# Designs tried in a protein design chat: miniprotein binders against tRNA-specific 2-thiouridylase MnmA (mnmA). Part 10

Target 1, 344 residues: tRNA-specific 2-thiouridylase MnmA (mnmA), of Desulfotalea psychrophila (q6aiz6)
Amino acid sequence: MIKNITGIAMSGGVDSTATAILQKQKGPVLGFFMKLNQPDYETQRDRVSQIAQKLDIKLEIIDLTEEFQEYVLKYFSASYFKGLTPNPCIICNKEIKFGLFQQAILRQGVERIATGHYAQIHKTAAGYQLHKGVDPHKDQSYFLSRLSQEQLAHSIFPLGGMHKGAIYDLVEAHGFHDFRGTESQDVCFLEQDNVVDFLEQTAEFSASSGNIVMNDGKILGKHKGLHRYTVGQRRGLGISYPVPLYVINLDVKNNNVIVGENEQLFHKTMAISDIHWISQPEREDLLHASVHIRSTHKGAQASVILKENNRASVIFDEPQRAITPGQFATIYKDTQVLGSGVIL
Key: E = the ipSAE of ESMFold2; O = the ipSAE of OpenDDE; V2 = 0.75 times the mean of E and O plus 0.25 times the DockQ between their complexes.

## First folded at step 5 (miniprotein)

Design P1 (at its last look DockQ between E and O 0.84; V2 from the best seeds 0.00; counts 0 for: pae E 1.7 > 1.5, pTM O .767 < .8)
Fold by OpenDDE base, look of step 5:
Structure P1 (fold): chain B 344 residues (1-344), chain A 87 residues (1-87)
Amino acid sequence: as target 1 above (344 residues)
Amino acid sequence: SPEIANEVRYLADLLRWLVDYMRRLANQGDYDRVNRLLQFIRYLLRLVQELLDRIRELGNPELADKIQELADELREALDKIEQLAES
């Protein structure tokens, strides 16, 4: 192991650039860029190369195109075809970015990788804890909720203690003035705006038209495939009704989109499965915790009842809107990420 | 609404699971864990009752009555478990 070299995950964004600057100040670094069959790969590669050159960082490209297809894109497509709404960013972080990409970097003798994620790692006697970033608007800890202790041991998040404004000031002080107004969401390689187009281009794509229905079975219209709809969606329904209607459920068995009023989106209860613990609670059957049901959710207080086979029941103190099957529920104790499960 | 009924059913199933789990704990002599769960189960029973009242108000008293019977059975089971834990 070449002691003292830090690998930098470089994406060409402001956050990865700031990370590179901060780590270079601490010691020797190597830059790494991940190729994943991005539509703009060449443009992005050239941008990263320019940044690396300006910072006098040696850049290596790691190609994980096939692995990304196998671990992320197949999961993504298969989930939608089951009427689930996936979170490819969580899977990508677990399997690719902090998985195969990290492993490839570590095999080169690098001890740890630094990324531009807004989260914190606290080393304790009991292991590594994952915590929220200090910037509540930029916190990315939700997307890291499936990382192992080993993955955390080999990770550095230099931005976790910083606010976004301070990041711009830092990169500008080092001669990078073109980042303002560019929101590089370095978290996800899939742009959400192209979900439908992506799915329809897959070889496995088989969508059939079906009915848009009320809970009473009243048909209000037709849909163009369940993959186009998510719980809580209002736009693109193509129906006329006296009050606003929302997608409240997807009935895969009958190929129906079930719609209802906003009040029908609120629930106090959900079930989760496939729980991964970053920090396993000490044999508690019941926890009171903050539960985030999607990446943009602020968290809601809930009772979590731990069951067998990495399952739990969650009872929220207050009803939550648009609980979506296939999304991840992340369980927090204050700022600490305890773990996450898939919403059923 | 169908959604409220589904939520009550889910809670009733959870309560049943919890009662069975507590029975297993009691049989193992782990009364500390049983006692920790008792207060929470009482909270859930209150929540179920509130939802049942809402179902009745919405005009489905038959469904409410069926779930009420289940809740009452669960309360009786809990009382027995509590007696075992105090003993």
Scores: ipSAE 0.551, ipTM 0.840, lowest interface PAE 1.0, mean pLDDT 90
Fold by ESMFold2, look of step 5:
Structure P1 (fold): chain B 344 residues (1-344), chain A 87 residues (1-87)
Amino acid sequence: as target 1 above (344 residues)
Amino acid sequence: SPEIANEVRYLADLLRWLVDYMRRLANQGDYDRVNRLLQFIRYLLRLVQELLDRIRELGNPELADKIQELADELREALDKIEQLAES
């Protein structure tokens, strides 16, 4: 009669609310809200509590503030110190949301944890596969490409087979009419600008000013720290030049932001390291796959040459703009996420 | 300009690694894998050649000449590996 309890990751937005509704229809649930260093924590907590109460779901708060600072900040600081542009959402999913948060939920006696991610988990004889969500405009599989088999085994993504419009219809049918046409409360506070602000508030972070230069050494201005700049960036440089200029490289050795014209951002080749496979490819040292170099990238066909020590070389069929060291390259076969690596 | 030079140096290093890998596979008798990789490695050699032409246009002929010598050496090694696999 009584099934195992399903945990619900609740964040106060439409996707997590729909997830809670769907899972409560299937059996006993327990709601969980994660406390980090959110600037709007009190308001978000009250919002989540109201939703949980309306749905008759008991809510537990898991405080991970200290763990967030210790792990996530060290990763971001080390990346920025090396002139790399880290990916806050990928690391947060791997280490916090599906790491410490998931483990704390499992210790409550919960068997599986449902989240509002637009992605699909398929169980096969060879293990768990991660697939794109069916809504191409909402697919979040890119951000989940570091998850382990164990993390996937304990996860449920009820929204993966649905489109966003159906999600709004579902929550409205259950009395939640304030999500449509307003800003989503599911937005992650770990966006690039928020991470920079968060790092600068910590006593452990420091950065030095330097020059904005062209490849020929011409100084065009000064920067406020390499961590504030991203390859491909045009705005926020504070420089004057007859044609548009873009960040093409972060030179840690000389503490320079190197700028150039748009054409200098296109490359066919990249190296990746620290590859994690969700699904190990067949025994080949060469595969042809769709590779995404950031979450907003449409993906591009590439040859992936597998090398020693979890490294690979990626040769795109067509040049790609703004390949950014420190970001993640996610390797897809059709709808399936095979794995991801760190761009060098 | 420096970005193109860096990319061609990366491709040259990768190509040397691949030819060495092919040599190891041939020594192990894994000619199926050797044959699967041959067409891709020759494609990379053509790509290097295209980038060398651009580097010469940008006025760095000594870099282009050094990488051309490496590419020619790698083509010779690849031809020997291919002939051995056919025999």
Scores: ipSAE 0.569, ipTM 0.859, lowest interface PAE 1.7, mean pLDDT 87
ESMFold2 (binder alone), look of step 5: mean pLDDT 76; pTM 0.630

Design P2 (from P1, 14 letters changed; at its last look DockQ between E and O 0.62; V2 from the best seeds 0.00; counts 0 for: pae O 2.5 > 1.5, pTM O .702 < .8, other shape alone 3.579 > 2.5)
Fold by OpenDDE base, look of step 5:
Structure P2 (fold): chain B 344 residues (1-344), chain A 87 residues (1-87)
Amino acid sequence: as target 1 above (344 residues)
Amino acid sequence: SPEIANEVRYLADLLRWLVDYMRRLANQGDYDRVNRLLQFIRYLLRLVQELLDRIRELGHPELADLIQELADIVQRLIDQVREIAEE
C-alpha cells in the first residue's frame, strides 16, 4: 500500500474539480475517471483530461460499462416495468461509485477515495457516521444512504463542510472560470429527461396502452404505458377535467393509471422494506425521526416502527404528498443518516 | 374515498400487528418494553379515532366498526399493562 495517496473521483464537474484542488493541497493524489455508457463519454473524458492536466494530476480511466448495465440499468428498467419508480443514483452509489469503482482504486494501493459529494463522515468509537452536508440546498446525503461501514471508511467528502458559493470561489481562484451556471452531474449518471426514451429502447420493453381512470372506475382517457407516469404527476396526462388531476396510483394488474385530486396524494402512513442501516439505531422498536421520501423532500417528522425482516411502518406527524412506491425513504436523526428502506 | 379506506386498512393492520407484538412481550414478562410502547400506542389510538370520525362522515360503517374494534382491543391492552405495572 502506498501510504498517504488519495484517489480523486474526477467527473469534469465543479465539485470534483474543487475536491481535486483541496485534496492535492493535503498530499499526493491520483485521478480516476469512470467510463460508463455515457452518450457524451468522449467529450466528458476530454474535459476531465484537461482538468487533470491543468492540476498536474495523473488520470486513470476505469471502465465499468458492463457492471453499470448489470447493477443499475437492469434495476432501473425492471422497476418501471413493475410500476415502481426507481432511484438509480442510490444504487449506482452503492454498487458502482463506492462499490466496484472504489474497489478498483483501492486495489491500486490508494487508501481512500475523495468525491465531490456534499455530505460528512464522522468517525466515532462505534464506527463511521454519515451526516448531511452543511449546505442545505446541496446536501447529497440522501443518495449515500445505502453505503456500508467499509465504504465510508475508504471515503472522503472534502466539500461536506462547505457551501456551493465557496466552491465556485475556490475553483476560480485556481483558474477555472467556466463552471458558473453549470450543474454538477456527479451524483446521477442518468439524465432524468431521457427516462422514457431509454426504457423504450431496452430489449425487454413491453408496454401496452391502457386506461386513465378515476377511483370510481370512470375512464377519462388512454395512457401510452405505465412507465410514462409516476405518482404525483400532472403533466402529460392528456385529459380534460374541471379540476387539476394527478396520478395517485399505478394499477399494474389492470394496466390502469389512477388519477385524482391533489388532496388524494396526501397520506400519513407508508411501509418500507429492505432497510439498510448505516448506523444501527439503539434496539428500539419505535424511532422518532425525520424521514425523507425522495431526494428533493425536506424531511418530515415520523414514528418509525421497526418490524421483522428489515421492514418498518412509518407514520408521519403530518400527511405527506406523493409517497411513491420504489423510491427510498431515508431515516435521519438530526443531521445523521441512520439508514434507508424501499417504499412499498 | 377509497384512499382513506386504504389508509385505514393499513392502520388497522398495523394496530393488529402491534397488539400481537405487545401480547407476545407481555407473555414473555417484558413489561418494561411494553410500557415504553404505551405512549406511542396512545398516539395511534388518537389517530384511529380521528380516522374513525372521518370514515363515519363518509358513510363507511363496516370500516368504522372494524377500526372501533381495534381501538377497543388496544385500549384493553393498555389497561391490562397499567394494572400489571401498578401491582
Scores: ipSAE 0.079, ipTM 0.622, lowest interface PAE 2.5, mean pLDDT 87
Fold by ESMFold2, look of step 5:
Structure P2 (fold): chain B 344 residues (1-344), chain A 87 residues (1-87)
Amino acid sequence: as target 1 above (344 residues)
Amino acid sequence: SPEIANEVRYLADLLRWLVDYMRRLANQGDYDRVNRLLQFIRYLLRLVQELLDRIRELGHPELADLIQELADIVQRLIDQVREIAEE
């Protein structure tokens, strides 16, 4: 039988290298590395090239620098002007890594693209399901919750059933001995501090100074722009107060950062919008599910009340800390990702 | 403190929506869904009442009018739910 060529998303890290090793054992492969606005691009390119050469994999570079800047800048700026805290990795996965990058790879004549994500794709008669990776410390399913059925159909996640220790053992058995410290560099490029610095350096972005206030209006200090603050943040406030204070809310109307004590961060309720379903739920009005309000959240049992216009109300069984508008709420049934929505 | 009151208002609005939805289901004869939603709505009403009691205990005089408004809304919703359950 004639085997189809598998594309490998190569980034120079241990996970992508293990992916390349595993997929080459199964058939012909082509390697692909995407050029974005990463500050250490030349070093990463050289490292990926050396890995590809050692594995005897032909490597192609896909330049998406302009597209990355367009999507990221537009999404981040719009979010921050509304007082929202965006999630760059979810959007990059949806629009760049599994969007433009995947499409460019498919046009090279491959049928499917393997990436080093810790998540599982299950093909069923009803369609493709996305499930958590088996290693709970490495699971990345939260960040993949916006993927379409078509995007999943063209994707392979060989590491989803593996633990991180086995990945290091695998690459070391194939002559790669020094993969420490820079794992998952695609995610690191889009971290909050990098995004804030990027936004402030563009000519299109502007931010106004304002006050840091208590709920009663007492002024405790000044801020250098709402975009520098996240609900739940404690550090970097530059204020003096007898007990720890946290960002409770970003008040766009008055250009104020509202602060308060930790107990003011706990809420049982949230609204979400723009829901995307990977797998539509069987019930149409009320779900009981585990909901994650950010990537580091443990997940919490909640009642999800489905409304019109891709909206829902979420009522947690127990109050949740620092529910943050603009982040994504991802809805799970056991290990399965059902979908996600934007926190309002 | 005002954040608890805002959460109560959100829950009251959600409850109003749910009661209206449940009434539409009852008019359509879908009593199995009505009965299942009724237990969830009763849970939410208890949650709202507990939050209102907490706000009263914290002694926020600046919120007194808001607390009374929300308590009146909750009582009207309780009465509506009781009416639907008798149907």
Scores: ipSAE 0.496, ipTM 0.814, lowest interface PAE 2.0, mean pLDDT 85
ESMFold2 (binder alone), look of step 5: mean pLDDT 73; pTM 0.567

Design i1 (from v1 with L48F; at its last look DockQ between E and O 0.22; V2 from the best seeds 0.00; counts 0 for: pae E 3.0 > 1.5, pTM E .631 < .8, other shape alone 3.76 > 2.5, placed apart)
Fold by OpenDDE base, look of step 5:
Structure i1 (fold): chain B 344 residues (1-344), chain A 87 residues (1-87)
Amino acid sequence: as target 1 above (344 residues)
Amino acid sequence: DRETIQRLLDEAQELIRQADELMRQADELGSPEIANEVRYLADLLRWFVDYMRRLANQGDYDRVNRLLQFIRYLLRLVQELLDRIRE
């Protein structure tokens, strides 16, 4: 084990570049770039190589194309075919970025990997705690809610205590002036804007047209496949109605998109399964916590009732809009990520 | 105390019965969304009542007492939903 070397996950974004700069100031580093089935892989590789060269960092490329397809893309496609809305970023972080990629880096004798994630790791006597980043607009702790204690033990988040503005100032001070106005994709290698296109290109893709219906069974129009719709969606329905309608649910059995009014999107309750705990809660039966039902959700206070088989019932203090099956519910105590489950 | 627990369990059973009947009516009236929410809460309440009963039988009164507040909250939620079905 080469003592004191930190691996840097380099993506070519501002956050990974800032991470490389900060970590290089602390000690010796090695750069690592993941090759996946990115459409723009060559462009990204060249960009990362230029950044690494400018920073005098040795760069190694780790090819995980097949593994990414197996662990992330199949999950992604299979979820949509079941009428679920997946979160591929959470899976990618668990299985690829902090999974196989981290393991490959550690096998080279590196002790820890640094990434540009806006989250914090606190080492305690009871283990590693995951906390929100200090920048509420850039917090990425939600996407890390499935990490193990071992994965956290080998991770560093240098940006977790910083605001995004300070990151731009840092990279500019080191001669990187072209990052402003660009979004860092350091969390997920899947572009959300291309979800439909991606699904339609899969060999297993079979979409059938069906009905858009009200809860009473009234047919309002036709849909072009369930994969094009998610709970809470208003755009792209192609229906005319006196009041705004939203996707309320996907009925896979009958191949129907169920629509309704905005009020029908609000629920006080949900069930979650496949709960993973980063930190075990002190009380096993009942927990009052902040629950985030998607990456952009601000969190809502709820009672979490733990059941057998890593299941729970969640009761929100206030009704929540567009609870979406297949998404992850992340459970927080203040800034601490306790764990997450799949919304049923 | 045991008497308070029994009263709460009896109240919960009655509310579950009412919920089941109203769910049937709501399904017939084309209100599946509210019926589904009531069903979920009723099932949760049933689970909690059974769990509390088991804990009580085991003599774990500390855990029972901690759950009482939550059961009361669930009972209120069920009642609120039932009231919406009746309107």
Scores: ipSAE 0.155, ipTM 0.661, lowest interface PAE 2.1, mean pLDDT 87
Fold by ESMFold2, look of step 5:
Structure i1 (fold): chain B 344 residues (1-344), chain A 87 residues (1-87)
Amino acid sequence: as target 1 above (344 residues)
Amino acid sequence: DRETIQRLLDEAQELIRQADELMRQADELGSPEIANEVRYLADLLRWFVDYMRRLANQGDYDRVNRLLQFIRYLLRLVQELLDRIRE
């Protein structure tokens, strides 16, 4: 078995390249690249291979195309069938990147895997803690909130204590001068449009047209499938009305997109289910925490009431806009990720 | 302290009555979205009162007293939502 070698998740972007540089300075490394259903796979593969060669890192390609397609079909189809808006990056991290991919790397005899995520892993006597990255504009801890203790134990996040500017300086000092000013390629490539297009092209996915309605039942237009709409959305509705209207709800039972005015998007309460704790909270029944309802959400103070069956009621101090069923609510204590649950 | 338990039970029963009244007011208003949120909070309040009864039976009066303060907060939140509907 290959002892004391660190695996590197390489994706061809600046963050994974910086990760490879930093870890190679600490000891021997092996590079690993995932083959998924990427639309630009050949270009990305060639780029990763060039980077690995320049860094003198042996690169292995792990083909997970079939597993990825099966997980996408199951998770996204089931979510949209229930009128939920799924979060592809959280599930990809949990099931693919730190699931199947990590396990394939560990079977090679590699003990730990480094990735270019902007988050921090802290080992304590009680276990592993996940914390925000220090760069508030690049922090990715939200997307890692479903990771298990075992997944964290095998992971290294070398960039968590760094700012993005320093990352560009680091890679430039090592001969990589073409990253600055380009779009990042290290973020999950599962854009919502890509997932929607992929699902529509499969013979197994079926979606029906329906009506765009007000709460009172007035029909304002037709939609092209519930999966194309998100709570809080204004654009792409194709309707005429004197004031701006927004998607308020996706009614799967009647196959309707329900619209209303912006003020109807603000709520102080939400329910969450399927809670996963990275770090168990001190109190069993009530805690006050910062809760993020999506990756771009700045976080809001809330009372979190823990109930039976991995459920909770969340009451925000201030109303929050566009609380979206199917997305994840991530619960923070200061910089620490405590856990996350699915918004109902 | 039996007198302390009786006081807490009397407060819990009054909070249940307030929750029932607020739930009935939400039904009368007929606004689907706000009425649903008021129903959710009223149901949560009832759940908390039942939870408090269990804690009192276990003798955990410190937790019962803390939850009573939080339940009062929930009642004010529900009332705030009803005021918004009236406006």
Scores: ipSAE 0.355, ipTM 0.742, lowest interface PAE 3.0, mean pLDDT 83
ESMFold2 (binder alone), look of step 5: mean pLDDT 72; pTM 0.625

Design s1 (from v1 with A12L A19L A26L V78I; at its last look DockQ between E and O 0.83; V2 from the best seeds 0.00; counts 0 for: pTM O .762 < .8, SAP 72.59 > 70)
Fold by ESMFold2, look of step 5:
Structure s1 (fold): chain B 344 residues (1-344), chain A 87 residues (1-87)
Amino acid sequence: as target 1 above (344 residues)
Amino acid sequence: DRETIQRLLDELQELIRQLDELMRQLDELGSPEIANEVRYLADLLRWLVDYMRRLANQGDYDRVNRLLQFIRYLLRLIQELLDRIRE
């Protein structure tokens, strides 16, 4: 019934607003706003509603609060209790934004949804490819590396071929003058370092204190839970030592944060598991690719040995700093995302 | 050449056994970071030799030859790490 209408993921920020403007110029649209467990939900809801009204877009609110808590709590709790540092935005994109949210929109009969992501979807004879956005400072392809072919088939990323400056110019030309110079409102609240606060406010989550130790067992201090620490971290340790110390490992067995000097963070090798391919290589058990070990990583050339059960061994050409278990390693061929796996 | 490939894989398997003994000695020398990296590479080498033996049994010698070049790379990495320990 509502085929030929494009769904718009609206969040109240400049990127989603620009997306709505661009798509409305191309045809009829419906706006969709996702209710999760956001701090300041009422403020965000009011902003999205005002934007939709100004653009003459009918807005529907999809309440996913229960589903969000189920997915996020289970994923974060399981990760932290295994000594892993989770990546909330990758999981939120896969399971919530392009999962439950997209499914709810598709049930309305809307065939495609547009979001304000800085990434590109290329349809080829072999399927859908995910590519980096053209603005290297805003590229979000790393966070989309778990999307399935079906999720990509239903998605439109109008901003992927644009630079951020042009986005501000576009919304200002359409009467939105308050976005320039403000904090971005298009990011998921999980990216805002609220994950620790969220978990600790949840009665279901529990963590125990333990020791901060060096490799030789020397105790330097105490920690208030492994979930508060990330490999490569220097600040927030609450310890004194003549040279700078960094978190080098989270030892779940002994409930210890292991610290050491910066040189102990560099490694050429890592293993990954649970690999998801957007574009699977057909005939090779060994490939050479650029591998990104976190969203802010510049990428590094590596040999990737593909094993059974969606596992791989990765050997970087040069040592990489702070390879972090639980984060995702995303495998790129030039601008194309091939897939990603969980760092072990 | 099947028999030549099988002989090379047997020689690689013996080299892996020699690395296992060296790994025991490395643990005694107190170089745990380098020893862990060598152990990772030795485990990968072991997996690759097993995999190449299966490919050879299936007659896929083209893939075996490509992986042998990667084996040379792994052996160089192991030697470089071992050289750092001997200092």
Scores: ipSAE 0.622, ipTM 0.867, lowest interface PAE 1.4, mean pLDDT 85
Fold by OpenDDE base, look of step 5:
Structure s1 (fold): chain B 344 residues (1-344), chain A 87 residues (1-87)
Amino acid sequence: as target 1 above (344 residues)
Amino acid sequence: DRETIQRLLDELQELIRQLDELMRQLDELGSPEIANEVRYLADLLRWLVDYMRRLANQGDYDRVNRLLQFIRYLLRLIQELLDRIRE
């Protein structure tokens, strides 16, 4: 093991560039760029290469194109075809970024990888804790909710204690002035706007037209496949009604999109499965915690009843809007990520 | 004490039976979407009663007492939802 070398996950964005700068100030670094199915791979590669050269960082490219297809894209497509709304970023972080990519870097004798994620790792006697980033607008801890203790042990998040404004100032002080106005897309590899187009290009695409219906069974129109709709969706329904209607549920069995009023989107209860714990809770049966039902959710206080087989029931103190099957529920104690489960 | 816990469990089972009957009636009338939430909570209540019984049999009365407080909360929540269905 080459002691004291940090691997830098470089993507060509402001956050990875800032991470590279900060970590280079602390010791020797090696740069790594991940090749995936990026439509703009060559442009991104060239950008990363330029940044690495300017920072005098040796850059290595790790190709994980096939692995990304197998672990992330198949999951993504299969979920939509089952009427579920996936979170490919959580899976990508678990299986690819902090999985195969991290392992490939560690095999080169690097001790840890640094990434531009806005989250914090606290080392304790009981293990590694994952916490929210200090910038509430940039916190990415939700997307890291499936990481293992081993993955956390080999990770560094230099930006977790910083605000986004300070990141721009840092990179500009080092001669990088072109990052302002470039929003880091919240979605790691898939543009949300292209989900439908992506799905329809897959070999597994077999979506059929069906009915858009009210809860009473009244037919309001036709849909062009369930994969085009998500719970809470208002746009693209193509129906006329006296009040705004939203997708309430997807009935896969009958191939129906169920629509209703906004009030019908609010629920106090949900079930979760396939719970992964980063930090095992002290209480094994009943937990009061903040639960985030999607990446943009601010969290809501809830009672979490732990059941057998990594399942739980969640009862929110206040009704939550558009609880979506297939999304991840992330359980927090204050700033600490305890774990996450899949919403049923 | 064990006897008091058993009486409470019996009462809770009766409440669940009553809830099941109400849910059956609601289903026959074309129950609103909120009925699904009530049904879910009823199922959770059944599970919790069984879990509490197991804990009681193990002599873990501290956990039983904590669970009783939560069951009371859950019963209130179910009642609130049922009241909304009747309106």
Scores: ipSAE 0.611, ipTM 0.849, lowest interface PAE 0.9, mean pLDDT 89
ESMFold2 (binder alone), look of step 5: mean pLDDT 73; pTM 0.639

